# Ledger of designs, part 118: VH-VL binders against Large ribosomal subunit protein uL10m (mRpL10)

Target 1, 224 residues: Large ribosomal subunit protein uL10m (mRpL10), of Drosophila melanogaster (Fruit fly) (q9vpl3)
Amino acid sequence: RGKINIQRPKAPHYERARVVAVTQPKYPELPKAKSCFKTRAERTQQQQENPYNEIIAREVRNWLDHSRLVAFFHLSSITADDIFRVRVQLHKQNLHLKSYGSKIIEQAVKNTRYEAIVPLFHSNHCIVFSPDPEKTAALLRIVRRVPQMVLLGGIVEETMLSRNQLVAYAQMPGLHAVQAQLVQTLSQAPGHLIQQLQAHQNSFVQVLDVHAKNQMNEETPKST
Below, E stands for the ipSAE of ESMFold2; O stands for the ipSAE of OpenDDE; V2 stands for 0.75 times the mean of E and O plus 0.25 times the DockQ between their complexes.

## First folded at step 10 (VH-VL)

Design gc111 (from d119 with heavy chain W100Y, light chain H31Y S98Q F99W W101Y; framework fv_imvotamab_arm2)
Fold by ESMFold2-Fast, scan of step 10:
Parts: sequence; C-alpha cells; structure tokens
Structure gc111 (fold): chain C 224 residues (1-224), chain A 119 residues (1-119), chain B 112 residues (1-112)
Amino acid sequence: as target 1 above (224 residues)
Amino acid sequence: EVQLVQSGAEVKKPGESLKISCKGSGYSFTEYWIGWVRQMPGKGLEWMGIIDPSDSYTRYSPSFQGQVTISADKSITTAYLQWSSLKASDTAMYYCARQYDYSFPLDYWGQGTLVTVSS
Amino acid sequence: DIVMTQTPLSSPVTLGQPASISCRSSQSLVYSDGNTYLSWLQQRPGQPPRLLIYDISNRFSGVPDRFSGSGAGTDFTLKISRVEAEDVGVYYCMQYTQWPYTFGGGTKVEIK
C-alpha cells in the first residue's frame, strides 16, 4: 500500500468519508432546560432537586439491600442505542442496569456496610443489580460483548468479590451450597478488596491517559 | 472433562468447498466463545477469528476476513470453519479453542484438523 | 497489529537444567481495563497447543509449578526451573489484549 500523492487521499477512503458526511445527522437541538434563560419557576424547580437526590439515594440503598448480586462497572463512551440493547438483554435475565451520580452513591452508602465502595465511583460508572446470584453467568456472558462496560468487581451474597473471583463464581455449577462455600473461600476483607478494585480502576484511567498523550504525540509531528 | 473434538483430516483440490467442525463437551457450550487458529506446516500459530455460539456473533482477523466463514450450531454444541473455494495456500493444521470472554485466554484446545489442498 | 517477538528461536538444554524464553511486544499489552493479557502456550511434537500461563504469571489448571511467567508492559519471560523430557516442544507467547490476537514466532526447547 502507497498513496498516489501525499496531498491526495486514496480514492476509496475519500469517497466513503464523503458519503458519511452527506448522511450526517443535523446538530442536536438543546433541551428546553438548557435555554440559558431561567424563569422563577425553573429556579424553584432547581431548588427542589435536593429532595429528589435523597429519594434516589434511598432507592440505591434499597437495591443494595435487596439484591443478592451487585456488579460494578466502569462505563466508557457508549451510544444510547447500544446501552438500550444491553438493558433489554439484562432485563430479560432479571438483571437491572442502573446509573447514578457519584454524590448519590456516596449519600446512599454513607454509614452503611457498603461505604467502602465509594472510591470506585469517582469516574463514569454503572451498576447491575439482581435478586438472583445464579444470574452472574448470564451477566458476564452479556457484558463480554460490551467492551465499554469494564467489570471492576461486585457483591455476591453480601460478600465483596474481585473481577476474577466473580468469574470463578460464574463458572460454578448451580448448586447453592457449593457456590456459598466458594464465596466464603474466595472472599477478601472489604478494605483490601476495595484497594485492589480502586487500583484496577486507576490503572485503567492511567492507560487511557497514556494512550491519549501518545496519540497526540503521534498526530503532531515534531520538527527540529 | 472439558473437551473439544474436531473432525477428521481432509484432502481436497483447489476450488472445492470444505466445512470442518469442532464439537464441545463437558462444559456449557454457549458460555464460551470458540476461536480458530491456523498452523501452516512447519510454521507458527495464526489467530483466524472467534464466534459466540449463544447468538452466532463473529469477529475475524483482518487477514482472514472474507477468506473463511465461522459458524456454530448450539443445539449440537458444534462450531464450524468453512471455505467456499480452497487454495493450495490453505494447506495447514486448523485448531479450535475456547475462550470465556475478551479478558481471558484461549484455554482448552481441540486436537486439530489437517487440511491438505493439492492438485 | 501487535507484533510479538520471541528469543531464542531454539533452546537446547540439558535435562534438569533451567530454560528461559523471552517475549517482546511492539506495544504495551495493558488493556483498557488495566490488566495485561499475555499467555504462554506449549506445543509438544504432534500435539495441539496447551495453555501454560495466562495474565503474565498465572499457571493454568494442571500445569506444573516448575513453569513460571513474569514481566510487564512489553517484556515478558517464561521460565522452566528444571527441564524434564516431557517439556520438549515449541513454546509460544500470545497476546489477547488487542484484536487481532497475535502469537510469537515460537521457541523450540530440545534436549542436548
């Protein structure tokens, strides 16, 4: 492979790019809430936002308390259509994909046994809940096709598990006694596990940062 | 025990079609992807592609895209590798291997299927 | 594609002596999730490949503890602490960090 001329892109690639440009969607219209003009009613609505945050925090706490399976994910950029398809697949397996702001998660778990997970949510994230721990295998099968959702770890039967421990759990037969015994064997102290999960998340962020810097260096030729 | 059993050796002429198989047993077939790897005589290993048997989703190596078709039939726990028109350069040992997901290695391997293409 | 380079091409060893195989990648094997997806495979004469080590240093089920893996980033090593007759074969490193997956060129371990 070579270029016909350095100033001229290869014809097939250029024609494809031009076709894509013709079919580009129009610029998205800003929501009414982003009009930049705030009426008295809109200011009052914003003041009432705090009560909704408290209600949502209670919802999160209820999900944590009543779910026997909770899985934590880092969420990379994903289209609305793709995430919708994932939600539908998960819902069919009684798996509930939820996304909450870090402040809401912090408020929900403050003064609870789950408080140790707060550091995991300082970047973009989502959580999958289920009352059925037998669905761990189905969850991992669905998520393996969604590279934007990176498994960080989870809670099974009130026990914190790393990514590899969750996968080991998913590989087990559907016998409850055997699975409960493995969970006891695989479990780690919450503090130690959270350190591992946070380090993993920080490594992921570090990789993205290094990759972005390397791309910038490659795209910007240095002439001396 | 986990086992991947591949179909027997094939001797074909250039231009002929061929479909070889890889049957999984001893595990939940739809929970694992099946990858295909080529090894030309006296050479190293080349990854060809992968299939998710649960929904027949496939991914191919760019060098094999359009050269082969990977498919699976979950009702009989079998994955397939197919050529519409064989070439002499397709002469190789072909292995199937299972993979749990993108973050896991190819763990268990089939015994291999030798494909010989000659006129 | 990520290019995987193995050294040496062949490693003649005396029974009971250690063997070491190096693998270098053309770019970092750290995946976007922070993990490094590098495996080692053994292929005995006339047999299919067998997984030995995954995620740099984790031994696969049934693999003897004389096999160990180490490394980070782009430089990786497989060590056999005491080579036995059944260890004769070709060893391959494989990256599963980035599609398409790629293998090293192989290292033939044989007895002197």
Scores: ipSAE 0.000, ipTM 0.440, lowest interface PAE 15.8, mean pLDDT 77

Design gc112 (from d119 with light chain D33S N35K T97D; framework fv_imvotamab_arm2)
Fold by ESMFold2-Fast, scan of step 10:
Structure gc112 (fold): chain C 224 residues (1-224), chain A 119 residues (1-119), chain B 112 residues (1-112)
Amino acid sequence: as target 1 above (224 residues)
Amino acid sequence: EVQLVQSGAEVKKPGESLKISCKGSGYSFTEYWIGWVRQMPGKGLEWMGIIDPSDSYTRYSPSFQGQVTISADKSITTAYLQWSSLKASDTAMYYCARQWDYSFPLDYWGQGTLVTVSS
Amino acid sequence: DIVMTQTPLSSPVTLGQPASISCRSSQSLVHSSGKTYLSWLQQRPGQPPRLLIYDISNRFSGVPDRFSGSGAGTDFTLKISRVEAEDVGVYYCMQYDSFPWTFGGGTKVEIK
């Protein structure tokens, strides 16, 4: 019989193109009458402790509970294609890039020892999760090539680490990295570690402010 | 746990007024809309309208516009469905259900209030 | 208004076998966001409706994984991979894409 159906021959290219044009999805604009309902964005302003936020917050708690490596990043403007490329590279190393709203993060870590990380998420952010702490070196090598992602700190084996401590951990191989982690945990008061993470984020914000002001100075050459 | 608890069954005569209730608990009442759905005996579901309890803004299905009034009292976490003058054709099970916003489904449902209107 | 048409009206199925329910919308349900706002509800005899699936294919909390949703544009399907006795009831599709929200006419799932 072949692929030609005598009862239903395939339409010529022109007829097929016409059908596709007629049936292609339309993306209508939201009508004003419908926009009188509070939008998702407007509801987000008041959405602490609602079940949708709790469902997503439970997802975040699950990621935190089952990941031995969690890294926090500031995320500058990046295209969808570029972030997709980064996600693919990270996924090959069993590293999972996630983005959640700051209120959802706050709900997820409320009444946990990680509540102090909330200030890290007051600006655009993303988080990388992995069950494998040995992938810290691979993570830092990948994000080194992504200037839009700036490391703020992380959690390794349930221990909160500053940016510098996480970088140091990445440079140590295998068993020696575990030994170094134990030494660092024993040598630091938890309150001081939390303050270091907060100070590091504030320092990054200050650097961004200085950089922005310098880029706006009159020394920038004009196009001719 | 999230619960919507509706008022008990009502038996009324044509021309009488009626107000039934839906009390929300286990969640932030003002963060969710409450919708009302009618199910006539042995028939399917019909969406009647919705209210935002935070500001009492309402939207009605065109089929129910002017036939019923939806209201809410956020101080007691309760929404209401009201008729000024009942008809025999209003005999049905009435459900309330919660919706986060216009891009989300009706997620949790009340147990229903049976309204019977007969002479 | 968007009209939601369900087929079949009744689906007798043998216990342990799959069941499939179709829902067709009179207009495309694709929103400007690129998402499709279609849900499936289950109503057991004498009980209120219960949300099963939302945004075509996402299971609501507590819903067994034997329930799955699929589809695009105007044609949507709810599948029960292995029907159990507790699955007896009426199933409704519902669109929340375009005001007013509308329901399908319902499909009754029965054993035997």
Scores: ipSAE 0.000, ipTM 0.399, lowest interface PAE 17.9, mean pLDDT 76

Design gc113 (from d119 with light chain H31F I56V T97S S98H F99Y; framework fv_imvotamab_arm2)
Fold by ESMFold2-Fast, scan of step 10:
Structure gc113 (fold): chain C 224 residues (1-224), chain A 119 residues (1-119), chain B 112 residues (1-112)
Amino acid sequence: as target 1 above (224 residues)
Amino acid sequence: EVQLVQSGAEVKKPGESLKISCKGSGYSFTEYWIGWVRQMPGKGLEWMGIIDPSDSYTRYSPSFQGQVTISADKSITTAYLQWSSLKASDTAMYYCARQWDYSFPLDYWGQGTLVTVSS
Amino acid sequence: DIVMTQTPLSSPVTLGQPASISCRSSQSLVFSDGNTYLSWLQQRPGQPPRLLIYDVSNRFSGVPDRFSGSGAGTDFTLKISRVEAEDVGVYYCMQYSHYPWTFGGGTKVEIK
């Protein structure tokens, strides 16, 4: 049987087709006078965006309302295979990785107690939801193996926590420790915590961008 | 201790159906994927596919897609590999093995089930 | 699919001497997280495969210290520092960095 262990694979032709399928299409540029014109299909798509966004926003609100643990991450460039592995590993711990556009997040939290989190989502992001706050330690253990995901902060038992507070929570042994954190958090202005989370996000984005650019400079264009 | 125990050897004729089993014990069955590996007589190992027993999610090697069906029954901690119509070329030793997820190796292996298909 | 090539096809070794097995991948096994997901399996005559090494260099539970793995990118090596009679068998490398997972063709270790 020569069907397995192909000595001369057709992978180059297959890979070329795949690359063409995933790259942005090369299309003729419109004349300058028509560069601002959108086709009827494009106009129809724009008109339908808001209704679709509201449907997805309701899903996000449902996740927020039914999750006792919500963690926010900055997400650097990551392959579909890598994020799939992370999603599967998280799912085994009843941790649900979701990624939504910034406008959808904004619509979902508008006029809610979570409206203040919107600034966290102005760059690449993802959110992990769980009904079980005891899974915080498991979450952090899994994410430590994923350098592309950087913890920004989260919500535990409806209490907004900074990155450092969430890490501390993972190490807390019981209800009295959780209650102490809640009391401390309630003593602080909500805007101050959001500013801290946003500042950390912006700093991490800049650090990760520099780090990624430095790593790219060390990679060869032929690294396949 | 972790154990994967497979069903006994099978002798079948071309065109017959067959379902072989792999029973896990000594660990939380639904927390690990079960992979299937084929070894034809005197040949090397070939990965066939995997199943997550918690939701019966399956993923097949392109070479085996449509050739076999992988399933699991978590209530009895057992995974299955099934053929609707056997061919002589299906004659091989079939192993099941445990895998945490895509970033972990196949760690514990069953003893194997020898399937012989002859007329 | 990633093709895994093992050399030699057969390795006759004197008891107590070292053995070295090479595994070469057609593409880099470095995953986007920076980790390399390559394992080594041992199959003794009439027995199922047994995991020896995972993530290039980590010994699995119960595996003797005489087994070691090394390598990076596309070139990997399994070494047995002092071959014992029980080490007779076929050794396979297996990559789990890229779907679908693929095995090397195997290297038969024999005592001369």
Scores: ipSAE 0.000, ipTM 0.448, lowest interface PAE 13.1, mean pLDDT 77

Design gc15 (from k9 with light chain G31S Y32E N33Y; framework fv_anetumab)
Fold by ESMFold2-Fast, scan of step 10:
Structure gc15 (fold): chain C 224 residues (1-224), chain A 119 residues (1-119), chain B 111 residues (1-111)
Amino acid sequence: as target 1 above (224 residues)
Amino acid sequence: QVELVQSGAEVKKPGESLKISCKGSGYSFTEYWIGWVRQAPGKGLEWMGIIDPSDSYTRYSPSFQGQVTISADKSISTAYLQWSSLKASDTAMYYCARQWDYSFPLDYWGQGTLVTVSS
Amino acid sequence: DIALTQPASVSGSPGQSITISCTGTSSDVGSEYYVSWYQQHPGKAPKLMIYDVSKRPSGVSNRFSGSKSGNTASLTISGLQAEDEADYYCSSYDSSSTWVVFGGGTKLTVL
């Protein structure tokens, strides 16, 4: 065995093992799990609606309702250790990384103002929630170093923003400076800010439309 | 306005060292990363790597890992591309360009630095 | 390495429209949601023409438009002008390898 690093904190190591165990796919430890056989009970469970989805959908809605910052990411293959490190770093900034299945997201946002985001979640994804929109800059600094996470867009103060708008928002100075900047922008180009925001909203919609078209194209060859 | 200005053309012999520069102006230099792109004579664009000037964090394309060193000095808003020992195959136009991160476009480009390696 | 496939050349007459395709070779490599297009005149630095699939930077003519369907992105140039004659490169990001990929480039000739 190599040397023991006494400087390594026990708390992060313990927390990592616990979080990884919760987030990893659950494999049955029973010898039966190694076989190709499925029991009658297992087949019956697969055919029934999963009420667990309703509970998690409520959790997602609760996160959306209580978060003033929501950021959406495409997530490529990443190790449990790497995603855990990112999750810990985000948590220190009151940023909460969550991953949910597409059906759960669809159920959660159905008949809400957020229904338009559903196409983004038909591919591999994750979401970061925070009650504090001022943490957008901290969020973007952290995820810059995670090449497997690609920013798609987000919601800040109930407003849907493209990824370019989120970057711009993160670069804004504090509240008083933001107000001064808005006044300056309005004085130099009346109406320009509105056009820019609408263009960025259209960009977000275009991403959704592109994703929906990709999803439709993917389904068409499989269906016929 | 945003501008990237690169150092002048270089003519070197194989085995010599070289360091070329890319100076940014008109924006907060540490808010954006700097990417480097190579274009061999008559060929297309090849992405070499990127640097975060705020802490000099670098990532390289596999084709250029170990062949070049990317660095930056944020106090003078300048990024660098360096060779310890040039080869004739390093003859190319080298561009620097601004990127917010890996997944964002190269939105503003330097004028390019032509590097010619011959005996 | 070239991860994205473009035609080597395309041609059109003044006033016509042309389209340049850019196709990924696999789900791990190729066209993502955030595709960029660059224009390069001989002896000059590339210029960003399209970003995020279909968005134009300030100063880029409305004659240039971008789109994407599946693994294929397209750059369309309408009302062709002599000054559009250039090399065009598509680009995307491969998130699994942490590096930017370019297409091989397409030479546009305006006759």
Scores: ipSAE 0.628, ipTM 0.815, lowest interface PAE 1.6, mean pLDDT 77

Design gc2 (from k9 with light chain V29I G31S Y32F; framework fv_anetumab; at its last look DockQ between E and O 0.16; V2 from the best seeds 0.00; counts 0 for: placed apart)
Fold by ESMFold2, look of step 11:
Structure gc2 (fold): chain C 224 residues (1-224), chain A 119 residues (1-119), chain B 111 residues (1-111)
Amino acid sequence: as target 1 above (224 residues)
Amino acid sequence: QVELVQSGAEVKKPGESLKISCKGSGYSFTEYWIGWVRQAPGKGLEWMGIIDPSDSYTRYSPSFQGQVTISADKSISTAYLQWSSLKASDTAMYYCARQWDYSFPLDYWGQGTLVTVSS
Amino acid sequence: DIALTQPASVSGSPGQSITISCTGTSSDIGSFNYVSWYQQHPGKAPKLMIYDVSKRPSGVSNRFSGSKSGNTASLTISGLQAEDEADYYCSSYDSSSTWVVFGGGTKLTVL
């Protein structure tokens, strides 16, 4: 046995294997091996261009566009059973708990008015979406019993609110009606003023913060 | 005006039980938690635990789990801190304070209840 | 379980400004702007002086201000007065323990 099968395959493959081994130290590695030389930034760029990532980013954008309540949370380590229980509790109130990668969130909000939220997602996080802004109080009562979920802020009716403003919104029945009336009043302003308000979207958040402080007897400039 | 009023100072012997109180007024009592904070003589502040008075949800610091009982009666806007058997090491000032959740400040404090345990 | 680190004492003369530091980690002060400061005179309850790093409750003098940089928060008292002599405590939510933590306290002496 041997002369026919062993000699043919062994000699050619031995020579080719030896040549490949000798050339690796002085030549670029194979395409798959080149992934080992790429920086973290290059790998992140390639992942961001993945078609599957764009589908997920579109899902996030759709949630943002169709939710009147969005709340952002920092999420510490939590068991799968515990987070599932929280998700079920929230779902009963039409509150939808989601988690997405930071790169996907950045991709979803790129070139939108929501770009300001990107810094919130550089650590472990989760998001709650709902079409029902009146469910804000229910959301906060459920989540405040979850030590691993820390409220960072939110969006109500396309207005960004800080943590304290979101809590104040939940405590004051009819605040939504006040916000809607304020927007109507400002929408009657001149076109230039409308452009300035759109460029400084946080102005409405500051008005609500002053209102919440006054209702809670919190400090104002005139109280000092 | 928001106010938390605690029960008066207590002098007890080791092994006795004790229940001290904290009555809230000037706000919706069930909207906020009540936390209990211990301060041994000459020492710093030490968190003991919290209660949501709306349904008596409680959480204790690991150091105090099983050592005390925190309870509330929302019908009279009152929270309680209770020992079944006091030790001399329980001698301290005990404060109640209002908190919205784990990340919010303790914005209003009771005046404190001094508990002295000695034989 | 790991408390925030504060100096044991600080001192200053009337009219001076003083700063009390509070050093934590990336799991508390480093990750959240939810730092509070409490003032406590002997035999009295603590009083909230600063919350959310730099905000003052109603009735707190504007001589008290707060800031943070990295893992360290600071309470600054300008125009120091005799009545400012007290113990000062910082606090923060800590995501690693999922619990509120206090600093060890700083005794401020007004010379």
Scores: ipSAE 0.679, ipTM 0.854, lowest interface PAE 1.4, mean pLDDT 79
Fold by ESMFold2-Fast, scan of step 10:
Structure gc2 (fold): chain C 224 residues (1-224), chain A 119 residues (1-119), chain B 111 residues (1-111)
Amino acid sequence: as target 1 above (224 residues)
Amino acid sequence: QVELVQSGAEVKKPGESLKISCKGSGYSFTEYWIGWVRQAPGKGLEWMGIIDPSDSYTRYSPSFQGQVTISADKSISTAYLQWSSLKASDTAMYYCARQWDYSFPLDYWGQGTLVTVSS
Amino acid sequence: DIALTQPASVSGSPGQSITISCTGTSSDIGSFNYVSWYQQHPGKAPKLMIYDVSKRPSGVSNRFSGSKSGNTASLTISGLQAEDEADYYCSSYDSSSTWVVFGGGTKLTVL
């Protein structure tokens, strides 16, 4: 099941089997050689630098930097008419639906605070931009009726939000205090892991301290 | 406390019509959608469809399109599942559950309505 | 039709850990972190135990954990208790259907 035959295998007994394998009707259906040539050409084309891509990448950076609301969506197969109707509905709410290639997005956000979004764009995707974060509720109401668009997450006031956090934000968009709390919670994401570890360790230490004090009830307790 | 309460068990004959209900409480009923899930005796869960109670927008699984009608009355926070003509194959437990949209989990479930169709 | 593949049954003894697998395709589990797990006791409605692969709703025991690798999601139950005996269903968003689909279910027997 995977050992290489070290011996010279020349068996005339199996020459017919070789002929049958070679004559398999895979050539007119899926020719492997042509597929390899096409794949190589496609790979070469994908690797080529395009000056136009840098211009579009700068446009994406400008949208990200000047939008207080950015929402990311997976986009399944959808007709041109259907997506056009969605764009019109969104535009009426000052929401701007844009589609960019994954490589362009990667170029746009590389070495920026938004680089973490790159994994969201390994599938078909689109992005909605707005200068107004109060439009989050309107955005989600429109898009949730488009089954081909699936919310992946977003950025509100430079803070990355999961889809659940973005939905929660939409439910309370007018409360600045709630927004401040959400930003504070997310800004402590690395610190939360440290605090959880310290809290767990402190709980264990507290249990040991209580145990020691209980054992010393008969005697004068020593400081711990 | 979010709660979904469904109507009681039904025993019907083939060809009869039926309408079962699912009443939501403890949240803004029009803010979330209601999904319907079928479970045939001894079998698994099948997603049937979903309704937006705010305007009664519906979407069905192809297996259930034309077989059932989903509706809602937002004034009484109630969703409905209806058959115009029941078949023996409709015998199943029917669940309603709260769902934000097509891609979100069903987070709170009704207790279920058992529908038995026998000749 | 069953969209996601689960083993029909799994068993363990009290105090042990068990894992239930859920295998899909690139259109569901492989592409999205939107896997949910439901617990259903006989004669009762399903209860959401895990959502978004690994997150627990309020009130769900930390003995329940979820993970994902490629096209396969897993539910792990540690410190098995008699009350854990139930049917478990996985679910995921599927881009082909554009809604959530369910696995066939796994019957967990304790002891």
Scores: ipSAE 0.703, ipTM 0.864, lowest interface PAE 1.4, mean pLDDT 80
Fold by OpenDDE, look of step 11:
Structure gc2 (fold): chain C 224 residues (1-224), chain A 119 residues (1-119), chain B 111 residues (1-111)
Amino acid sequence: as target 1 above (224 residues)
Amino acid sequence: QVELVQSGAEVKKPGESLKISCKGSGYSFTEYWIGWVRQAPGKGLEWMGIIDPSDSYTRYSPSFQGQVTISADKSISTAYLQWSSLKASDTAMYYCARQWDYSFPLDYWGQGTLVTVSS
Amino acid sequence: DIALTQPASVSGSPGQSITISCTGTSSDIGSFNYVSWYQQHPGKAPKLMIYDVSKRPSGVSNRFSGSKSGNTASLTISGLQAEDEADYYCSSYDSSSTWVVFGGGTKLTVL
């Protein structure tokens, strides 16, 4: 009985090979692990007037109202696994990573003190919530190792802070209120924060404009 | 005052190993990262990689991945850049710089270490 | 290698204002206001002059200013002085590649 060479199995007879090729279960491509973060297109499609949007908006509002630390991040292309890992790490510190659609955020913060954050959500973003402002340092320690998460700014003790101010806040010893006030005082004019927060929006609009212009140029038939 | 002091100039032959150092002072060494930047003679700046000294988390630019090793000893506030086998093309000035994270600027720089690799 | 695009050289007379441009992509300069500028004199280490597009570190002259429009960042040096003669590099974080990128550098000559 010839030793079945397991390392180089003889190619099956042509007919058998054909049968095997045809009978090979086409395993449906494992659904590409849908990044837990629905593509913008998917998010936009689902944002039909879903009665659930109100519920989600209320949830967002609740998070904002009960959080003493809120941090905003740009989220670049990141795998679901990586997001999960980060979420777990954050959760261990009682930090809650959430992602919401722009429409939901708009609805949630409409006519509230948080309305200024709306421009942050025109691109892929995520938010981290915490009831404890003392967790700022822990938060930053975790997220700075995630190159796909880019810190944009945040809210600490009801004060809007730039990313630099957040870093400074995290490095300061003492009472949170004093820290926040100090950082605010040291912070450059509110205009800079707004500019930084709106940078993505402006970029997006510019990209869209360029795209629109390019499309218009392609549609202009060269009247030769 | 924040200061990064690098080791002295090195003259090596191809195939030799080298480890250069960058010592930080004037700040909490583990709170900031250390980036390494290469500058070939007459050329521009190239970001090589970065290390978190707190636990030696490292990340490399693709161009330098596997080409160099970045390490740190937080007990002496020192970061290292090392080659297992130098090439002539490794001839350059190497700078260490403080960087809080990837998106933050290199705010303080070492004086640079000139590495010359010649046959 | 993904690099930001800078002019190779710029020149100006003392007292003049000059501008150095740095052009990137939507994933770097276009995405964030996190552009930095470095000054490097011959034989010296680079020095941070501008960060976050327009912010100056302590000790940097107010003659240096930064701005951004679209995918292009600009460093403006007003009241040009002989001491400003140096190489200038822009830098940004590229969110796509997740790397720090430098421009090719601009040699500023004070005439």
Scores: ipSAE 0.847, ipTM 0.930, lowest interface PAE 0.6, mean pLDDT 87
ESMFold2 (binder alone), look of step 11: mean pLDDT 91; pTM 0.939

